# VHH binders against p49116, part 180

Target 1, 238 residues: p49116
Amino acid sequence: EGPLLSDTHVTFKLTMPSPMPEYLNVHYICESASRLLFLSMHWARSIPAFQALGQDCNTSLVRACWNELFTLGLAQCAQVMSLSTILAAIVNHLQNSIQEDKLSGDRIKQVMEHIWKLQEFCNSMAKLDIDGYEYAYLKAIVLFSPDHPGLTSTSQIEKFQEKAQMELQDYVQKTYSEDTYRLARILVRLPALRLMSSNITEELFFTGLIGNVSIDSIIPYILKMETAEYNGQITGAS

## First folded at step 9 (VHH)

Design uf4 (framework vhh_7n9e_1)
Fold by ESMFold2-Fast, scan of step 9:
Structure uf4 (fold): chain B 238 residues (1-238), chain A 121 residues (1-121)
Amino acid sequence: as target 1 above (238 residues)
Amino acid sequence: DVQLVESGGGLVQAGGSLRLSCAASGFTFSSYAMYWGRQAPGKGREWVSGITGSGGSTIYASSVKGRFTISRDNAKNTLYLQMNNLKPEDTALYYCVKGGYLPWRKEFDIWGQGTQVTVSS
């Protein structure tokens, strides 16, 4: 039938809170991350194949992969977000905390390792000069992952993932015809996304949610939001 | 979901001893530093003691140093607080606490249900 993604799914524009403060604070970081999360959820919800899976299945998929989608979004929007500046500020605070709190030293080192892995991922994507089309299909490949525990309709999910892989291959072969190994270089970056802890991502980028509610717990609510509510969250408009 | 269930509280006379236990579930226990906190009537929450994930290092508030001993059994996902030479001012609800990854993000600290310790004079 038609392609898995349309031109509208290639467009991924993050609108940042304005102005950027002179000194970064947790609220600015959380607002920026929240906008990216809402943009990523709205992107996923707009895919006809995703809608066709039904609410229970599509909610379970996003709950399983939101951290992978968010991390791809961070890489794609790294320049717009000044992500390197945000991470440098967090690292400076972490280094000071290790010196003063010996009890949390091992956990803080895990967070620093996570930040280093995130920076390396974003740097590798930047060096490969991943374009908007490639990002859209990489997000589709991680979204339609049939191998998460507890999923139903795994054969249909696998078919959508295979369709995403085929369409990405066709695009890369036509657009970057002189680079025979480009697709392989791109795809071998994906396994690293599953090694990144969603709990560490929550603490780095999001303030405490109401009642310490996790992001996977609010995903059903986000997916059911009206388009106007989505637009309000991603632009900050009333 | 993270669950922390304290037990071992009760009424004891000054100079007595109590051993508190905390059964932890829903997370990799050995990967997290654990703490005991308390809240006396009409007062705010106070940190009492802490222990690293491995059990290799401990810390104590000055008010309990030398009297209380924190320990853990990672095979049983259990945290302990041995309280000796109890004083009336030790009267409080005692909570086991799971810290987050970032020490300045206290909103990620998870406090258990609490167990009442009452020390009569």
Scores: ipSAE 0.013, ipTM 0.426, lowest interface PAE 7.1, mean pLDDT 84

Design uf5 (framework vhh_7n9e_1)
Fold by ESMFold2-Fast, scan of step 9:
Structure uf5 (fold): chain B 238 residues (1-238), chain A 121 residues (1-121)
Amino acid sequence: as target 1 above (238 residues)
Amino acid sequence: DVQLVESGGGLVQAGGSLRLSCAASGFTFSSYAMYWGRQAPGKGREWVSAITGSGGSTLYASSVKGRFTISRDNAKNTLYLQMNNLKPEDTALYYCVKGGYLPWRKEFDIWGQGTQVTVSS
């Protein structure tokens, strides 16, 4: 087969809801996060290797790794999203919740620790100046993870992950030839993604969903949407 | 102009069933996702279910999952909601909604009068 990713897979353009409200609210944060999640799933759907695994495997992979893809997307789109401002608004909301006895102190501590880990991850990626090609390959490495429980076709998934790793290595060595240890510095950041709780990510960014619908239920719905509807949501058409 | 006409509501005992219909016109029905939303007296609007343009995928609010079934007939430009094992908590005015960016958002446009569903204990 040819390369795992093409130049079209490097393009990752998030269109934010406009205008940004004067005071951030849960609806704006949820819509912004949903746009990023939709963009991330559209990105995955466009990969021929992903399509070749089949619909059931595709759903299982995205259910297993959506939090990792989403977090990489937050880091990549941090400036476009004004992520620091969104996180500050979430912190303010959490502090108000403790005053109203709506959340336990232990839960707030877990959530604040998660926010700190997220900020640290995004800051490390920014400091490394990760480019669009590097983000595309890191997302592919995360997507084609063969080690999630319950997966079938694990040998083929592992082959695609190894292909992503090799193509990233080739890209970094060619583009950043003077920085011998760049690839190692990038790859050691990935394990942190699995330490971040998908349940806490869901609470932070998808609070205010009507009917208490879960991301787990949303994923197969989005993956099975007609292309025109899917594209309309990604571009912010309403 | 978008026109949506809901029907099929009524009074039913707890545990009973109703089937709602929505006649759509003014747009290419099969090209848009469709939703059902509801509003009980003194409460905000609540999204209930969504269906893609082709009918190939559906999504349900946790409160109705396993009891309600959304479907569509694109040849007739009609959306349906089959409601089984109805509870008093399902009492609301039900609205047919033309699909937007996020079906589970609190805000959704209302184009019709809705259809009243009343579930007695």
Scores: ipSAE 0.358, ipTM 0.710, lowest interface PAE 2.9, mean pLDDT 85

Design uf6 (framework vhh_7n9e_1)
Fold by ESMFold2-Fast, scan of step 9:
Structure uf6 (fold): chain B 238 residues (1-238), chain A 121 residues (1-121)
Amino acid sequence: as target 1 above (238 residues)
Amino acid sequence: DVQLVESGGGLVQAGGSLRLSCAASGFTFSSYGMYWGRQAPGKGREWVSGITGSGGSTLYASSVKGRFTISRDNAKNTLYLQMNNLKPEDTALYYCVKGGYLPWRKEFDIWGQGTQVTVSS
C-alpha cells in the first residue's frame, strides 16, 4: 500500500575510480561503467516490490532492461562521469580501428549511430533538467515493464509499473504545477531507450571486464550477492 | 583475523585434473562471496571464478568456462576449484579471495600464500 519507492531509492550516487588517468583507457571506462551497472542493480534489488516478485522474475526483468537502466544512469550521472570525455575517447578508438581495418564499415556505422543516440538522449534529459525523483520513477517504469518476452507474473509487474506512473504524475503535477506538459515531455523520451542496442552498449563500455564475462552472466550473480557484500562494493571498499 | 589457506596444487600433464581447496577462518564464511584468482609468471593477476555466499550462483572467466567448477562447503568453511582439461596456459599461482572482489577489480586482496599449479605440455 505504501509508495513504490522510498527516499533511499531517490538517492543515486556514483563513486568514480580515482585518480582519472590523463589518457582514458579501456580499463578506466570499463571500471566506471561497471560501478554504474552495479549501483543500478543494487538500486533495483533494494525495492520491496521488486523483491516480492521473486528471484527468477527479478533476473528476467533486469536481463531485459539493464541497458535501459544503464542508459538512464549515464544520463543522470553524466557530469560526475565526465561522460562527454569518455565518449570522445571511444570515438578516438573507433577512428584508429577504421584506419587499421579492424572493423567493417557497417559495424562502425552502427556504433556511431548508437553514440549519437546516446548523446541525443543525455542532452534531452539535461535540457529537461530531470531531477532525482523523476529519474528514480523513470527507472521504476523501465524496470517494471510487463511486455518483455518470457516473463511470468506479468499482471503484478504491470500493477507496479502503473503505480510508478501514477506516483511520478502526482509528483510532477505538484512540484512543477506551472508546467502543464512536463510529464508528457519526459515520458516521450522513454521509447528511445529501447532502440539502443544492448550488444553495442556492452561492446563500448564493458569489453575490459576481467575474465571477459558477459553482462548476462553478471546480472544473476550480482542479484544473488549477500547484502553486506553488495554494500561493500557500492562504497568501493571491496 | 581473516585467514585463507590454499592447497591442492601440483604438477600435472596437459589434459589432466586438479582440485584446489581453500580453508577460511576469521569471518562468517557463508555471508561472503568467494573468488579464485591466479597470477602466471610474467603476467598480472587474473580473475578465474566466483561464487555467491549461499553457493546459489557462479561466475567464470571465459578462458576457464566449461573446464573449471567452483563450489563451497559452508559447514566446513572451505572453497573448492575443480580444474579439468588443464592447459599449459593455466600454469599460475592460484589465490583464494574473500568476497567483495568484482570482475572489474584488477588487484586481489591476497590473504594466503597461494597454491602453485604447473601444467606441462
Scores: ipSAE 0.291, ipTM 0.676, lowest interface PAE 4.3, mean pLDDT 85

Design uf7 (framework vhh_7n9e_1)
Fold by ESMFold2-Fast, scan of step 9:
Structure uf7 (fold): chain B 238 residues (1-238), chain A 121 residues (1-121)
Amino acid sequence: as target 1 above (238 residues)
Amino acid sequence: DVQLVESGGGLVQAGGSLRLSCAASGFTFSSYGMSWGRQAPGKGREWVSGITGSGGSTLYASSVKGRFTISRDNAKNTLYLQMNNLKPEDTALYYCVKGGYLPWRKEFDIWGQGTQVTVSS
C-alpha cells in the first residue's frame, strides 16, 4: 500500500558532459542521450511497484516504452540539455546532407518530421509548465502500459497505471485547483508519444554508440546491473 | 600501475572457436567492469562486449551477440571471451579494457598489446 511514487521518484537530475563543445558532434549528443536513457532506466528500476513485477516483465515494459520515457525525459530536461541547440545542429547536418546528396530526400523528410513532432511536444509541455510531480506520474502512466505485446502480468500492470492516473488527478486538482481543465490538457499530450518512431530516435541520438549496440540490448544489461554499480554510473563514477 | 595481458588468439577456420584470456594486475579487479574491444586492419576500434564487476550483467555488440560469451574469474583476476562460430569479419586484434564496459563511453585506455585473431574462409 501507499502512494505509487515517493518524493525520491520526483527528483530527476541530469548531469551533462562538460564542457559543451562549440560545434556539437555525434559523440557529445550520444553521451548526453545515453546519460538521459540511463537516468530514465534508473528512475523506473527504483519504483517498488516496478520491482514487484519481476525482472522479465520489467525488461519487456522498458523495451516497449523506452522511447516514450526518453521523449518525456527530453522535454523535462530540455533546458539542461540545451535541446534546441542539439536539434538545430541535427537539422543543420541534414540540410548539408541534402546539398551533398548523401541521404535520400524521402528519408530526410521522415527525420525532419520526427524532429518537428519532438519540438512540438517539448514546446507544448513547456507552455503547460509541467512540474516535477506531473512528469513523474506521466512517466509512470507510460511505464505501466498494459497493452504492449508479450506482457505476462497485464492485470497488475493495469492496476499500477490506474493508480498512477488517480494519484496524478488528485495532485493536479489540489495543486492547480483554479485550473479545472489542466489534467485534460496534460493527458491529451500522451498519445503523441506513441507516434514517435523509436528507430528514428535511435538514429538521431545514439549513432555515436561504439560496437553497433542496439538500445534493445542495452536495456536488459542496465536493468540487471548490480545496484551499487548502477548507482555509481548515474553519479558519474568511472 | 595497471597491467593487462591478452592471450589465446590464433588462426582458425570459419565456423571455428577460440577462447581469449586477459590477465589483469595493478588494481582491484572485482571492483571494475571490464570489456573486450577489437581493431580490424584499416578500421577503427570497435567495442565487442562488456561485463560488470561481479559478472552479474553482460552486454554484446550486435555483430557478436549469440556467438561470443564474456566471463570473468575474479579469484584469478582474469577476463575471458569465448568466441564461437567465428566469421572472416571477426579477424582483428583483440584487447581488453578496464572501465570501458559501456558502449557509449570512450574514456578507456588499452594497456596490453592485444591478441591477434585471424579467421580464414
Scores: ipSAE 0.505, ipTM 0.773, lowest interface PAE 2.3, mean pLDDT 87

Design uf8 (framework vhh_7n9e_1)
Fold by ESMFold2-Fast, scan of step 9:
Structure uf8 (fold): chain B 238 residues (1-238), chain A 121 residues (1-121)
Amino acid sequence: as target 1 above (238 residues)
Amino acid sequence: DVQLVESGGGLVQAGGSLRLSCAASGFTFSSYAMYWGRQAPGKGREWVSGISGSGGSTLYASSVKGRFTISRDNAKNTLYLQMNNLKPEDTALYYCVKGGYLPWRKEFDIWGQGTQVTVSS
């Protein structure tokens, strides 16, 4: 009936923690990443189509795609986050760990390959000059993916994904009418998101989480929060 | 201003149960996530469990999942930890902790002396 996303779903505004430390550390990086993760989960939770699938399906979808949503969020918010500076700080930490013989060479290689894939993805999105509307629909395409193992309601999920694709196509063709192949150039970037390891994303960005809490545990926590609670958290106050 | 007072600890045999309480004052209790943390002899501080402001969402460390239940009574400004099937490795000083802006982030101070839990074999 109505559009899959409203104008409110196009707005995606990350507020960074302050003050920024003189030298970036794991706690500041984790706080920044946690805010982006929360914003991404809040964004997904606010979609009526997502709510209509029910809590069990919602949890399964987000657990399957959180790394893809997070990576799209990193690309979209790269300037606000000073992502290049954060990645440089992570690389510096890895170099110190090599010098102190705290990490294996194989692990360092895996992590460095992940960082290079992330930088290439963010650079490609920047070169394409992806706008806020395009990001919102790319996130919706990723969120409503019917092909993750173990999902139920796959026919309904597929219908929402097709609706997202159709609305993105309509937007791109009307807004960028002179660029006939823009949509194709955008969509071919999405498969790269599935090549990036969620385990390595957790290691790079979420090392400062309280205790041994995993993203898998945080996802159902956020999705079960009362509406007023996560709205309060998103504003950055009490 | 902010005060957290823990109680309910004691000596219990393995397989037994205890319920810890934390009385909170000096802030709008229902607006903040709350946590339980512990420190065993000769070990660092370990996060145990967390609960959202409304009580609708809970988190548990893997070591206690299925055995411990966190809850809260916002009308009484009180946090609880129901501890079942206690093991000797649960022996620790237990702390009530006020949560930060993001419920799963380490943005807290430990208030008071905590409450001692000792589990005998």
Scores: ipSAE 0.161, ipTM 0.599, lowest interface PAE 4.9, mean pLDDT 85

Design uf9 (framework vhh_7n9e_1)
Fold by ESMFold2-Fast, scan of step 9:
Structure uf9 (fold): chain B 238 residues (1-238), chain A 121 residues (1-121)
Amino acid sequence: as target 1 above (238 residues)
Amino acid sequence: DVQLVESGGGLVQAGGSLRLSCAASGFTFSSYAMSWGRQAPGKGREWVSGISGSGGSTLYASSVKGRFTISRDNAKNTLYLQMNNLKPEDTALYYCVKGGYLPWRKEFDIWGQGTQVTVSS
């Protein structure tokens, strides 16, 4: 009966590995991405509506949408992460891989197109100056997507998504009352998230883990972690 | 070619302490997250703890949080696991693992020889 999200769900503070190395490496990128992934899953776990759906549904939802949540997190935390610097380093590495004949040209083209889409998405969000409340509701809309195959509580998920949409509308109309079309400009950005491959996101950001580790296989383990463990990781307390 | 050599295991009574070490070679140690995993008799492999390359971030399995401390000495290419208030449930072969900021995947067999920890009641 209360609001879907509380003020505590607006707080999204990424604690970066310190300090940033002089030369970016796969470990620094992977650790930064892993912290963001943990923060994103912790955020989802804290929502009472999400908890109410049960463990099996929670796992299925996050497995379906982690790439969309992660990408929204990249956009929201782009400044803190120096994301443009990270992406430039990845591009430089890929260009060197072409020259050294280590990867096929077709694969590199797919990865470069993904980076272009990611940069375009983050730039569009920055130009719109999306605030913390707006990000929280966009993440909720993405999380409570009833259209993923295999879901069992689809009517309840749809109700939570509609509640997220209505609360976002109420917030935007109240806070940006003079900008009649702001909500429309924000919502038309969301379809782009589904055009980005989760496999390519894993390749770009998570290669510094033990080789061939899949995010899909890790999600149930991460969701099972205790809240104190997440808080320690996210706030920079070891 | 990555080489990891674990040591420091032994027999200890419940409530006791042990310090495990892992000597690493064959890669730029400071650039990689490291972790400890374990395998108890008759059970699958379990991720225990992870530490970032700089040592600035640590993660622990809930079963060991508050009792175990992971640390590293990048100048010596060595990973440590300080184990306090040991319980019989901690009896396992402990492995040093390259990587592991995210939880370890049980499907991957990249473990070294390990070091045996036995906790008696």
Scores: ipSAE 0.014, ipTM 0.187, lowest interface PAE 6.8, mean pLDDT 82

Design ug1 (framework vhh_brivekimig_d4)
Fold by ESMFold2-Fast, scan of step 9:
Structure ug1 (fold): chain B 238 residues (1-238), chain A 120 residues (1-120)
Amino acid sequence: as target 1 above (238 residues)
Amino acid sequence: EVQLVESGGGVVQPGGSLRLSCAASGFTFSSYAMSWVRQAPGKGPEWVSSITGSGGSTLYADSVKGRFTISRDNSKNTLYLQMNSLRPEDTALYYCVKGGYLPWKEFDISSQGTLVTVSS
């Protein structure tokens, strides 16, 4: 019955693999992205409203929105990740793939367009100087999306989304009282997340996954992982 | 001290089945995800499957998906791997490992393992 998110849900601290290699490779990119994905799923799992929906609904929601959560996480953690450097390394690899004829020109164009959309999104969020509270509520709005196909608890999900929207509005109005249109500028950024392909995100960031498992398979595994082991994987602690 | 003891390996013909067991002691078994890792002759370790501490979720390498089933009995501190439709390329020493799937992690193999040989 309290607020949807507590101050603990505003904290979003990515621990990067250490040290950063002199030359970026698929392993480093995949580990960095996987840590962010684990952190994003741990964040979602910690929300009482999310837990209340039950395991099957939780799995369906995260499978539907993981790419949107991941992209918001990339924007929020762009500086910590040195995301611009990672994207430059991916671009360099794609240019080499053109020369080696490993990928079709049409596929490379599609992937490059995705990278440009991602850069544009991250730049727009940086320009707006989105804070930790705003990111937390944007992630909650994305997570509690009632309009994904196949969902069963849609009325309850919609109520949680509306609660997230209301709490974001209250926060922005109080914190940025002199910027009358800030909320509108923030919210119009969200539709772009659904235009980004989860398949291309998976290809760009998760190619180095051990065992060639899909993100779709990892999601229910991570969501049902014991809390202590989950925390250990995110922080790198024993 | 963490102790893991694998058993159930043997020689089987292609298309056959084997069930591996891992007896765990020295830690709270139900609080930890567990994994199966194999090492074929002349090759490095390959992750096979993982299961959460509660048994609520499982993961499989694409090479074994649909053929192998990981399970656990927390009342017996035992991990299992049911292997069906075995192929010659499944020939390996199979290890039980404390800990779940991490996309980037090398596995700490500390036990003796159990040998699985798939041949005519």
Scores: ipSAE 0.496, ipTM 0.784, lowest interface PAE 2.2, mean pLDDT 88

Design ug10 (framework vhh_brivekimig_d4)
Fold by ESMFold2-Fast, scan of step 9:
Structure ug10 (fold): chain B 238 residues (1-238), chain A 121 residues (1-121)
Amino acid sequence: as target 1 above (238 residues)
Amino acid sequence: EVQLVESGGGVVQPGGSLRLSCAASGFTFSSYAMSWVRQAPGKGPEWVSSITGSGGSTLYADSVKGRFTISRDNSKNTLYLQMNSLRPEDTALYYCVKGGYLPWRPEFDISSQGTLVTVSS
């Protein structure tokens, strides 16, 4: 029928908390990450194909892929977020915490490896100069993943993922016609997203959530939030 | 135009229960998420629980999860908080607020008088 994504789905503008503190703290990092996660869920909610799958399927999809969407959002918004500065602050806090927790030596190694994988991913996307349309379609491909355990409507989800892949191909071939292998270079980056642990992402970026709630609990709540209030929050309006 | 009136507070012993109510008027109640926020003496406001406009999803602070239940009756424009297994640390002025949970926003627009909950030692 119509295209999976419209020009409105290409717009992805993160508004950072103001003012930026002189020294980064857990609250600023958590607020910044939470705004990006909210923007990512707001983006997903706006897709007619996503809405057509129904509330239960929508919740299951986002719970399964939020870490992939979040990581793509980090890469897309790396400059706006000063992501390298945030990651440096996280590393500094981890190094300071070693004095308090010798038992977590192996855990610190796992967390550091996660940060390095994240930096490599964001660097590769920056080097490829991924544009807003490409990011929108990559997010759609990970959102409409039919292969997560427990999903219903898998045939419809697969159809939407294939449509995302086709529209990305058409866009890249038209816009970057002289770069015959650009699509391949972009798509081979996606498997790296599934190597990123959602538990480690939650620990790094979402420590300090108001009320100490889990991302798993927040997802269905945000997805079912009323549109008027939801839009007011994303624009920074009261 | 927006009016929120809390009730149901009182003095209760540890382990006891209370049910708070919030009567809303001046807006389309069913179109907005609602929250309960509390403020203990000498402390800042603490978010407690939120519910979507349809009532289809709820969210709770870890400190109250499993003990408190938020609910709403859109036909009566009323928000509820069922509080069970109350503890001394639950002692606070409880406020009903228009609006849902936001992970990054610690400030809530508290414009009502609230209802006092005191859990004796």
Scores: ipSAE 0.626, ipTM 0.823, lowest interface PAE 1.3, mean pLDDT 88

Design ug11 (framework vhh_brivekimig_d4)
Fold by ESMFold2-Fast, scan of step 9:
Formats: structure tokens, C-alpha cells, sequence
Structure ug11 (fold): chain B 238 residues (1-238), chain A 122 residues (1-122)
């Protein structure tokens, strides 16, 4: 009946930990990434269509697509995060690990390829000058993916994805009326998100979680957090 | 003035059980996630478990999953940790933490309470 997303769902404001340390460290990077992950999960849980699918389906959808949502969030918030500086710090740490033989050459190659893919994706989105409405609908298209194994309500998920695609098309045609092929250029960027390894993303940005708790465990916990405690996580106020 | 008081620790044999309690005061208990954090001898603090303000969702460190159960009674402003199938590596001072402990990637916890000692001896 109504639109899939409201103006409220277009608002996506990341609050960074303050102050920024003189030298980037694992804790600052992990806290920054965690705030983005929390913001992304809260964004998803606020969508009425998402809520309508039920808790089990919601958990399954987000577990399947969190890496895609997170990567879109990195691209959207790249300037606020100083993402280029964070990636440079990760690369520097990785190069030092090569010198000290702490990681295998094959693993280092996989991680570097992942960083290059991430940089290319973020650069392509920046070059296209993707706006807040476009990001919101791209996140919705990714979220309402009916093709993940084990999903129930697949037909309803597909209907929500198609609704997201239609509303994105309407927005782009109205807002960028002179650019006939803009929508096609935007949509062809999405398959690259599925080639990004969620395990490598977890290693790069959530090193504090490795060996203690998995993102799979974090997701249902975040989705059930009360609004007040969620806000404490993303703003740094407790 | 936030106050947290842990209790229920003791000495137990491997495979045994203990139930820890944390009495909270000075804040609206039901509005905040709560966590258990432990510190083993000679090691830094390690996050163990978290529970949302409503008690509707729980989170556990991989090392305790399936053995420990976190719960809360908001009418009594009390947090609990039921520990089953205890192992020697569970030996630690256990602390109750407001808010910060439910970010398990943090290694710095705002621990101002005395904690309760759990010793699992063979």
C-alpha cells in the first residue's frame, strides 16, 4: 500500500568515536566499524515491511546480507569515517605481518585482494555521486534478497525487493531525468558486493570479535536491542 | 551514582555449577543492557555474556556458549549468571558491567565493583 521506505529511512548518520587517536589502532577501527554495523542493523529493523516478515526471517535475512549492508554503509560514510585513512592503516599492519611471517602468503593475498575490491567499490560509488535516497533503496534491494538458502516467505521477500527496485527507478527518473542510463550504472555495481568475503570483512574490521563472538551471534542480539541502549552504542553515550 | 554488587562465587569441582548475582542501583536498570566480564589470574578482562534491557535477547562468548545462561529480574534490579559444566579455565573474578560490556570487541571495561571469585579446582 504505502511506499516501502519513508524519509526517515533515508537518514543515515554515523557518529564517530571522539577524539580520533593520533595513531590508528585496532580498538578505534573496531569501534568505528561496530557503530556502522549497529546503525545498519537499526536501519533495517525500522522498516515496516522488514518487521512484517517476522523475527526468524529478519534474523536470516540480515545474517545473509550483513556484509553487503556494511559495505554499502562504508561507501556511504567513507568521508565521515576517513575510510581511506583506516584502509591505509590496515594495509600498513598487514605489510608488517608479512615481514614478521605472522600470516601465510596466500592469506595475505586474499586480504589484499579484498581491500582492493572494497576500494574499487567505494570509488565507483563516489564517482557516480550516489545520494542518500539511492543508498537507502540499494540497501533495501540487498536486504530483501529472496535467493538466500533456508528462507521462508520467499514470495513476500521478492515482492518487497521488486517494490524497492520500482521506487528506486521512480526516484532516479524524476531526480536525474537527463541521465537515461544512471539506474543501469548503479544497479550493475551491486553484484560486486556478493563477491566480498564476509569472513575477511570480519577479520579486517572486527578483529576484537575473532575468537570471542561471531557476527552471526551479534546480529539477533542487535536486532532485539531496545532503542535507548542502541542509541548509546552508536553515539558513545551510555 | 551507579552501584553494582556481585555475589555467588565460590570453589567448585570441574563439571559443577554456580549461580552469580549482581544487585544494581543508581540507574533505571530495565533501560540498559547488562554484561558479565571476567578476569583470570594473570590475564586481561574477557567479556562473557550480555543481555538486553528487556531480557529479550542474550549474547555469549564462544567459550561459554551452551554452558552459561544470563538472565535478569527487572523487578528486583538483579542480574544473574547460571554457570554449568564449569572448567578450570573458568577460574576468574567475575564482574557485572553496565552498558559497555555488550560491545565484546572492547577490551577496556569500566569495572569499579569488587567482583566475585570463582575457582574451579581439579
Amino acid sequence: as target 1 above (238 residues)
Amino acid sequence: EVQLVESGGGVVQPGGSLRLSCAASGFTFSSYAMSWVRQAPGKGPEWVSSITGSGGSTLYADSVKGRFTISRDNSKNTLYLQMNSLRPEDTALYYCVKGGGYLPWRKEFDISSQGTLVTVSS
Scores: ipSAE 0.382, ipTM 0.718, lowest interface PAE 2.8, mean pLDDT 85

Design ug12 (framework vhh_brivekimig_d4)
Fold by ESMFold2-Fast, scan of step 9:
Structure ug12 (fold): chain B 238 residues (1-238), chain A 121 residues (1-121)
Amino acid sequence: as target 1 above (238 residues)
Amino acid sequence: EVQLVESGGGVVQPGGSLRLSCAASGFTFSSYAMSWVRQAPGKGPEWVSSITGSGGSTLYADSVKGRFTISRDNSKNTLYLQMNSLRPEDTALYYCVRGGYLPWRKEFDLSSQGTLVTVSS
């Protein structure tokens, strides 16, 4: 019936901690990443189709795809976050860790490969000059993925994913009419998101969480808040 | 206006249990997530647990997970913390605060007196 996403779902404004410290530390990186993750959950929660799936399905979907949503958010907000500076700081820390023998060489190799994949992904999105509408629909395609283990309502999820793909196609064809292959170039970026480990993302960006809680624990806590309470907590309006 | 009054503290031996209560007034209690925060001697405030306004979801710091249970009775405007398997490191002033878990929250309104929990032999 109506569109899957409204113009309000295109708006994705990350508020960074202020001020940026003179030297990057685990806590600043964690706060920045956490704000992005919470913004991503707020974005997902605001979609009527997502709400219609019910709380248990919503929790399962976000638990399955938060790393993909987070990575898309990193690419979209790379300038606001000074992501290149954050990644450089993480690389420096990892190089110091190998010198002090705090981590195995195999583990450091896995983590460095993850950082390389993340940098390549963000660079490819920047080169394509992905706009806010395209990011919104890519996030919706990722969110409404019916193929994660343990999901219920997979037929409804699949229909919402199909709707997201159709609306993205319509947008790209009308907005970038001269670029015949733009949609294909955008869509072939998505499989790379599933090759990045959520455990490595959590280690790199979320080590300093208050109370040392896991992302898996935070997701259902935030998603099961009352709407007014959630909006007040995330936006600071209430 | 907003008042939070903690009670139920005391002295217990390691392995013991205590139940803390927090009586809330001056606001619509059921509309707010609530949290327990503690401050050990010589340390800054440490977030312990949060509960959503409806009570439908809870979150716990790793240090208390499996030992503490947060709950609320919205009909009585009261927040609870059931503390089991208490350890000496749980010794602290315990405060209830209005507001839920946020990873970037560094400051809590500890304007109330709190309730003292001492775990010692």
Scores: ipSAE 0.673, ipTM 0.850, lowest interface PAE 1.3, mean pLDDT 88

